# Ledger of designs, part 5: VH-VL binders against Peptidoglycan editing factor PgeF (pgeF)

Target 1, 264 residues: Peptidoglycan editing factor PgeF (pgeF), of Synechocystis sp. (p74606)
Amino acid sequence: MTMGDDLWGWQNINGSPYLTCALLAPWPHAFFTRAFYPQLPEQLITYLDPQGKAFRVKQVHGDVTLTATEIGQTPLAPDSTHPPADGIISDAPHQGVWVASADCTPVLIGDLIGKRVAAIHAGWRGTKARIVPKTIDKFLALGSELKDLRVALGPAIAGEVYQVDPWVALEVGQSVQAVQKLATEEQQWDHLSTMVNPPVLPDAEPEKYRLDVRRINQLQLLELGFAQEQIAVAPHCTFQMEELFFSYRRTHTKEVQWSGIVSY

## First folded at step 13 (VH-VL; from m4 with heavy chain G33T)

Design p1
Fold by OpenDDE, fold request of step 20:
Structure p1 (fold): chain C 264 residues (1-264), chain A 122 residues (1-122), chain B 107 residues (1-107)
Amino acid sequence: as target 1 above (264 residues)
Amino acid sequence: QVQLVESGGGVVQPGRSLRLSCAASGFTFSSYTMNWVRQAPGKGLEWVAIIWYDGSEKYYADSVKGRFTISRDNSKNTLYLQMNGLRAEDTAVYYCARDRGYPEDTDYFDIWGQGTLVTVSS
Amino acid sequence: EIVLTQSPDFQSVTPKEKVTITCRASQSISSYLHWYQQKPDQSPKLLIKYASQSFSGVPSRFSGSGSGTDFTLTINSLEAEDAAAYYCHQSYSLPLTFGPGTKVDIK
């Protein structure tokens, strides 16, 4: 179960569909689908802003978010033409920031007043490391106010089908402060499994669980003081909607879709 | 300084089990995805299994799926391959190989062990 | 699975001659193609990563090229020590797969 279903809409370019979120309507943005593969952000940016410059990073499933300026100042990742990070924040107009994903959660953020935007790659590891809260902290440090931020969690593998080991579910769950504060692991499991729209679901296989990474990210945001109305969670599952999305868990290939947002 | 050393190979009858080990040294073992690759006598290389750096996921070649189990103990800097229901066609030198891919990614194998020979014969 | 083929299977070459080995993938693998050298009674060694990037310590006479489905390993001015089997490997998708190998002998 996801929030903000009515906020999500489909657009198309020459018959190829991509997803948008009404919460981010002030900014050109897109959660692109497999129909746009193998186009890269440098090409995709032209669909959002013909004057825009595309920024991307070497995603490493970490917790680092760089500004567009910092990207040019940060050493490149090994075997890459981009610095290592998993989030990007704009710092000038006409900057398109991009992340690639298959099953991991792409996060797009817009600041209504400060006008900075962000793209974050939030897999379970980055989520565990609280990459989204850390990115929000960076927004605040740069002068943004929490009330002005809008967050969209894009298509990702749904909790209903994302099978993980127990320790993964627990560690990711413990990234929520309210869960971490519980005295015992048993209490933590109970909380993660019984809360409204639980991020941890049972699995038919013993010693396996289903994990909703988007829900965890949402909970992290709520703990920061975000109102529910500031957060949109896509109901789309990359694993189940194979006609629209790539899924590594499904096919074990390196195809990805790009998600981007452009500052103004 | 960076090294992988396989052990546990030997001669075994069909249907039996064998457990291979790969000891890593000279690098942060827990940061790397690891693979097993085998080579039958006089034949080419065949990928067998992969395990993520933190053990969160494992994948196998169809030829060994359901029979082999890849695992690791990062506290011991050791990779394992539990081989059950061994067949004659499993006869090969088994190599452990370090994958340079980032988490949840597969790239090239930059470090290989010397290999350990497994012979399955009646 | 992605099937890799190599050509030729075998070649005997005079020292200082140029050697060309081809690897073809059954579908596009972008640049996720790597080359390994295996000398007799030794473990494989990485030569080229990502189709065209030389690995550390690899002599300059080795080079790789290609993308998509067609790849080439080139040895300029073959040396006696280059007698070995050469394998291509794709890491684009699971299962990971290798080419059947090319054996290079010295005349």
Scores: ipSAE 0.893, ipTM 0.940, lowest interface PAE 0.5, mean pLDDT 96
Fold by OpenDDE, look of step 13:
Structure p1 (fold): chain C 264 residues (1-264), chain A 122 residues (1-122), chain B 107 residues (1-107)
Amino acid sequence: as target 1 above (264 residues)
Amino acid sequence: QVQLVESGGGVVQPGRSLRLSCAASGFTFSSYTMNWVRQAPGKGLEWVAIIWYDGSEKYYADSVKGRFTISRDNSKNTLYLQMNGLRAEDTAVYYCARDRGYPEDTDYFDIWGQGTLVTVSS
Amino acid sequence: EIVLTQSPDFQSVTPKEKVTITCRASQSISSYLHWYQQKPDQSPKLLIKYASQSFSGVPSRFSGSGSGTDFTLTINSLEAEDAAAYYCHQSYSLPLTFGPGTKVDIK
């Protein structure tokens, strides 16, 4: 089950709102809104931790997560000042890790005991590639325990309005192990469409479907052994809430909002 | 060497259809977003359509929306433009151009084909 | 859509003189502005990417500047081979758009 709106709250900086999650209360964190554009993580970090250093990557819709240390050791992406990746894990105190998104799912993670935090950019391609599970595996390899992790899936385009081609819906759906184990594509479609809070919905347009990328990420986490109480899914839709969020599907522009979390 | 080669152009009557092809070589075609850009005789450049590297999304200029279809076959390293309901104002040299944007984005066009001429006349 | 305008439409220049071409966007496009050169009977070629970054193989006499809505392409000391049309292009939003072009001739 998805934890409800009671886990999500609004904060304000000089009249500009940003979103927080109660599951991540131990850490300074923010899902910033369009009101903070065009500020960058290097500026935004000052609102969360005046002593913090901001880390970000060149997002490429892949499945690579880097530690803060690895960022300094990885070659830069072409035409960029940052290495290519779509996830960041902290490895020292006062590190703010950041991802940018419009419709894609921003994921923030905190470890209550290990003290590491993470930010992940999870579009449908990264989700298909299981970037969140892979990031969790990296947490575990670094000494974290699953029971100590808290995950917040932030504002993204809602399944009700995210139209995709059938093959996209199926491939992303198949990233859930329980779905992939089903014998036929027909069974897979049925499961994805009829389960509780289904990640795949019908579309009025023939040969189109609606895809809930956040739901897929949640299902992936549950398969890893996460308890429902460890996962918060934002009900906020970047497409529908244009007063608060940018949406590429809506406007086809390059504006993004930043999501970040700072380690202790 | 990196190269794009357009083909399929010719003279057609209004209302007819034509299919253009763009053959790519010298690079991993499936990794790049591709565009069609056209240029009427003696006029400037006009963007026509874009397709993501994996074909997951397509977008069109309003002037061709509903009439043109962009597609690609990555196994053949080929980009296509199906043009239906051709009009006189569609007369132009059509270029295919490689986009340097990352998977779900668009940026500058670093490689262009030589172009293929489409003439729509009665 | 974002509309790009260019100035001037046409310029006849003596060799070794400085050429300045401006491109203006109807709204801010940050630095997502690119310049192309098209010589007669040839396909366009990329000159400048992201407002001010020279593309590989482009002579040093070409430079770009600007951000937001106002951009400039400069040819420092025009060569005879620089006779061409020049187009600005924005990739900030769909639909992608080009400027109307500036034709540069040699006197």
Scores: ipSAE 0.865, ipTM 0.927, lowest interface PAE 0.6, mean pLDDT 96
Fold by ESMFold2, fold request of step 20:
Structure p1 (fold): chain C 264 residues (1-264), chain A 122 residues (1-122), chain B 107 residues (1-107)
Amino acid sequence: as target 1 above (264 residues)
Amino acid sequence: QVQLVESGGGVVQPGRSLRLSCAASGFTFSSYTMNWVRQAPGKGLEWVAIIWYDGSEKYYADSVKGRFTISRDNSKNTLYLQMNGLRAEDTAVYYCARDRGYPEDTDYFDIWGQGTLVTVSS
Amino acid sequence: EIVLTQSPDFQSVTPKEKVTITCRASQSISSYLHWYQQKPDQSPKLLIKYASQSFSGVPSRFSGSGSGTDFTLTINSLEAEDAAAYYCHQSYSLPLTFGPGTKVDIK
């Protein structure tokens, strides 16, 4: 069993399973499974907080995180009823913040003292652009302290099955500052492939690599000064666990699962 | 003025290769996912291939998989289709189309080129 | 693969009359269904996006409806320039697919 595995618990509502993380126990939260499709955050929040209001954005694979207030002040994305962003921070009690995923990493964050919560959609593009560190900076700018934050990296496509082009693996890897500071790409590549629990793995197909996006996000958090015990990484793979999760890489359909956390 | 212009079509024998180009102008080409769609004489539309706006992923119809390669050069605002092992059933007008999907997504095609004719005959 | 079917294959219609074209999907595609018009010797042009939203510059006589598996394109009062082939297109999943088309002629 891994540390992340001990922190993760399966829950059930009317026969439908969902996942929770012990680090986030103070907040109503869930990493929902495909069993809740086609329910949306406006419905799903009633399982977590019947008084809660759901907040969501039009995810664009970028690096922007909005507060709940900023969502109401930001122009809508084209063809959408929501503003463009990939993360949300609460700014009042009883706000549920939500992200959709089907392989990209859903990240839930709670502030034990400041009471703020966040949900982030972190695919490889957002991870390369450091959306998680930028969201942490936003928590700090709002008065949070790093030691009070708890972070859960939810079910996503596992590195062992996430085939990518070499340039994707390298550019995402360079978002880790310790890697970026190395003098040559050869050194960067070597570091990414040989460190303990490497985020870049070989692929059987020539000119392909495998990328662990959750591991890269974990490395980004550690270099910000998070302690290991402040971070939980789900071992669950959306691609391999077909019965529980939708996966875009597996089916190329628009179905998603939702993950959310509610402030108090 | 937003425009897509295909070129490179012609008459070829079965088994030969052709490379189609689609020149984009009047918009930020690198912001949009692109598609190739073909239409055999007197027939309907058939989707051929898609490439994400940054070239990170490419997908193909089963009828062309392994023979056709979609690519793009964002510095030249140009989409390409390399067609190898051409067959008589590949005879069609080939259109390029701009996709309005968000990153890693596909949606409707709001701009189409005029098309370029590929004829494969023995 | 999601199969789209269209009905009718062909329709000859008196000017000013209503035209109805249906598109059916082999599985639910929510509202990820789009309609195109193709006049003779021309490229396709987008008419309706997301089942029911008119694209910019499309005459108000064109409308779309439906969700799930059943979709309809309506031309409220047919004009001479509307003689064309009409195609539905699903963007719900890869591979992308088009319906086989409906040809509309003036009687």
Scores: ipSAE 0.710, ipTM 0.882, lowest interface PAE 1.8, mean pLDDT 95

Design p1
Fold by ESMFold2, look of step 13:
Structure p1 (fold): chain C 264 residues (1-264), chain A 122 residues (1-122), chain B 107 residues (1-107)
Amino acid sequence: as target 1 above (264 residues)
Amino acid sequence: QVQLVESGGGVVQPGRSLRLSCAASGFTFSSYTMNWVRQAPGKGLEWVAIIWYDGSEKYYADSVKGRFTISRDNSKNTLYLQMNGLRAEDTAVYYCARDRGYPEDTDYFDIWGQGTLVTVSS
Amino acid sequence: EIVLTQSPDFQSVTPKEKVTITCRASQSISSYLHWYQQKPDQSPKLLIKYASQSFSGVPSRFSGSGSGTDFTLTINSLEAEDAAAYYCHQSYSLPLTFGPGTKVDIK
């Protein structure tokens, strides 16, 4: 019996399925599926907390995480009604923090003691820039302790189908400190491809690789000192599970699903 | 002064190759996704190819897949279109255009070059 | 592939009159529809982004509307310099596509 499978549960609202994670049971949360499109966080939050206020950002595949207060103080992104960022941390009760995805990893975080929650959009660019570690640093600066944090990495494109150019795989892999410290690229490639559950896999096409972005984020968290029991990784692939998820790699359309978590 | 300038057009015979260039100035080229769009004489606009700001992904219209290759050199602020196996129907003015989409996104084209003419004739 | 159609193909209009151009998408593209003007022997220029948002420097007589599959470009009071071809462009999905164009001339 694997802990990963036991941690993830399918829920249903009026025939529409969504996913929850047992590590985040203290907080209302969801990794919604395509069945909820075109509903937005302002509607979706009512399924989780009818008193809650939804917070979201204009995702730019960067490394910035804002508090709910900072969202109101940050200039809007061009052509958007929201400020640019890729992560949100709550700073009061009844705040829902939300990210959109269609292959990039939605990361939900709860602080059992400090009560703060976060949502992070972690694509390969944000992962290379270490958005998750930077968000953890922000939790710590706000008074959280690592042992109290619970992290769920939600449905995303699986490494076994995520074909990328070599420079992408290497540069994202180098965001893992143990890899970055190796003296040569040859050593870095070897480490990334031969460790247990390797984040870099071969591709049938020459000069292509496959990249497991969720695994890279997991490695970054483990290097920060998280215990394995504090991290849940969804086995769900947005590309392969087309009936449940939109995938930008599959269709190249603007449709997304939303993932969110509400503070108390 | 934001500017895009295409070059490399000319007259070529069917089956031959050409390489188009688009020189960018007045903005941070490496921050923007770029497109090639063509227009046959007396006809409308046809999207040809797109390349993300960092070169990580490239996509093509079906009419040019396998024959054309889009590329960029961010150190030289230059966009390229390698055009192989040219056909008479590839005769067009070729424009480069700056895309205002966010990363992994495409939206509107706010800056266009003046265009360079490619004529494919035996 | 998302097909865009435009109507009319050609329109001859007396000065100061209203011009209406429609663009229809083969499936919903939300508001990811943009309008361009191309005067004779010139490069295209952006007029309207996201169906209804005027681009900087575009005269107020140009406006756009619509969402989903049906979109309209309106020139409220046509001026001589507005004689041009007009194209819609969808950015909702790859491959990107343009409408076939609408040519507007002065009567």
Scores: ipSAE 0.683, ipTM 0.865, lowest interface PAE 2.0, mean pLDDT 94
Fold by ESMFold2, look of step 14:
Structure p1 (fold): chain C 264 residues (1-264), chain A 122 residues (1-122), chain B 107 residues (1-107)
Amino acid sequence: as target 1 above (264 residues)
Amino acid sequence: QVQLVESGGGVVQPGRSLRLSCAASGFTFSSYTMNWVRQAPGKGLEWVAIIWYDGSEKYYADSVKGRFTISRDNSKNTLYLQMNGLRAEDTAVYYCARDRGYPEDTDYFDIWGQGTLVTVSS
Amino acid sequence: EIVLTQSPDFQSVTPKEKVTITCRASQSISSYLHWYQQKPDQSPKLLIKYASQSFSGVPSRFSGSGSGTDFTLTINSLEAEDAAAYYCHQSYSLPLTFGPGTKVDIK
């Protein structure tokens, strides 16, 4: 009789479903579905905060997180009207921070005391480069305390279906400090494949593995000292739930869904 | 000095193999996604294959899946196309092209090589 | 797969006159449509990116327009050096596709 299933709630606007997380209840937020496409954050924010201003970046699958102020101070990415980054932290009230995804993990963060919020785009490259821990470090440098943070890892491609080359699985797995510290690759593979809820799974094709990027991000957070109740992981798979989400792995098209959180 | 130079083309019998190379110079090859595009004599351009900048993912046109393999060696600034089970319809000039897409993305092709001819006939 | 069609297949145009080439996609590709020029016995070169953005060094007589499924390349005043084949290319989805080409000759 666990109330854990209550963390993830489906909401509806005019027949279009979107997802919210109970850990982030203090802040207007959403993991929107494909039903809201082609609306952009500048339109979507009106559902969350009519006074809000939307902030977004040109996602480059990197490890950089910018404050809302830094966005205005950072040169634009080539061929874009936005600076390059993969995470955004608010630095004033009524700022909506947004990331796009179509299999990569959208991460939303709220600070219960410091009031800052963040959105992070965490694909396997950003996860390998530890974008989430680096963003947590930035919260701490801005005066936040780890115990006050709440983190939601949203809908993404599930490990059960995310086929990758062995070097990708290993290098992303090595971003977990407990794995990196092991003396041999054999020990690293064994650890990644045999722990409870393993982030690396075998594939039927012998030169391939399956990678759970959300699980790796969760492990990185736990190593930073987060309590399990500070982290929510969505069970939703963007690849398998085609009626609700776009998936790049499924269609190889440019459509995305948006996830956002508004500072209060 | 930005340049792409294809090599390895030639005349070959149906069912045989060839390996094409594309040598890159004048830019940081490992920062760019790369494509192969072919053009049969008197015909239009046909996309063949793409490989991400770090080699992490590869995709192919249906006409070549299972027969062609794209690869790269970033330490040698070289793109490859291994072509197995060649057919007469594979006869074409093969171009390599630099893609300006971000990671896991593809966009326009800003630099093209001058091409290498593959002829598949008896 | 996204099919691109081009019209016309061939144009013979007097110098200094306007050339219009259309490209139609089988589904919306937003603005992920690019135009290339291929002169006889040469490799393609980029003219227009993202439907309407001129690439570096391309003469101002070349322009592009459109979004969604219908796209146009315009040469406002044809020069002799513009005799070439012109191809549209969509980068919206894999597999990538090109239009069949439009050949432009000087009359």
Scores: ipSAE 0.664, ipTM 0.861, lowest interface PAE 2.0, mean pLDDT 94

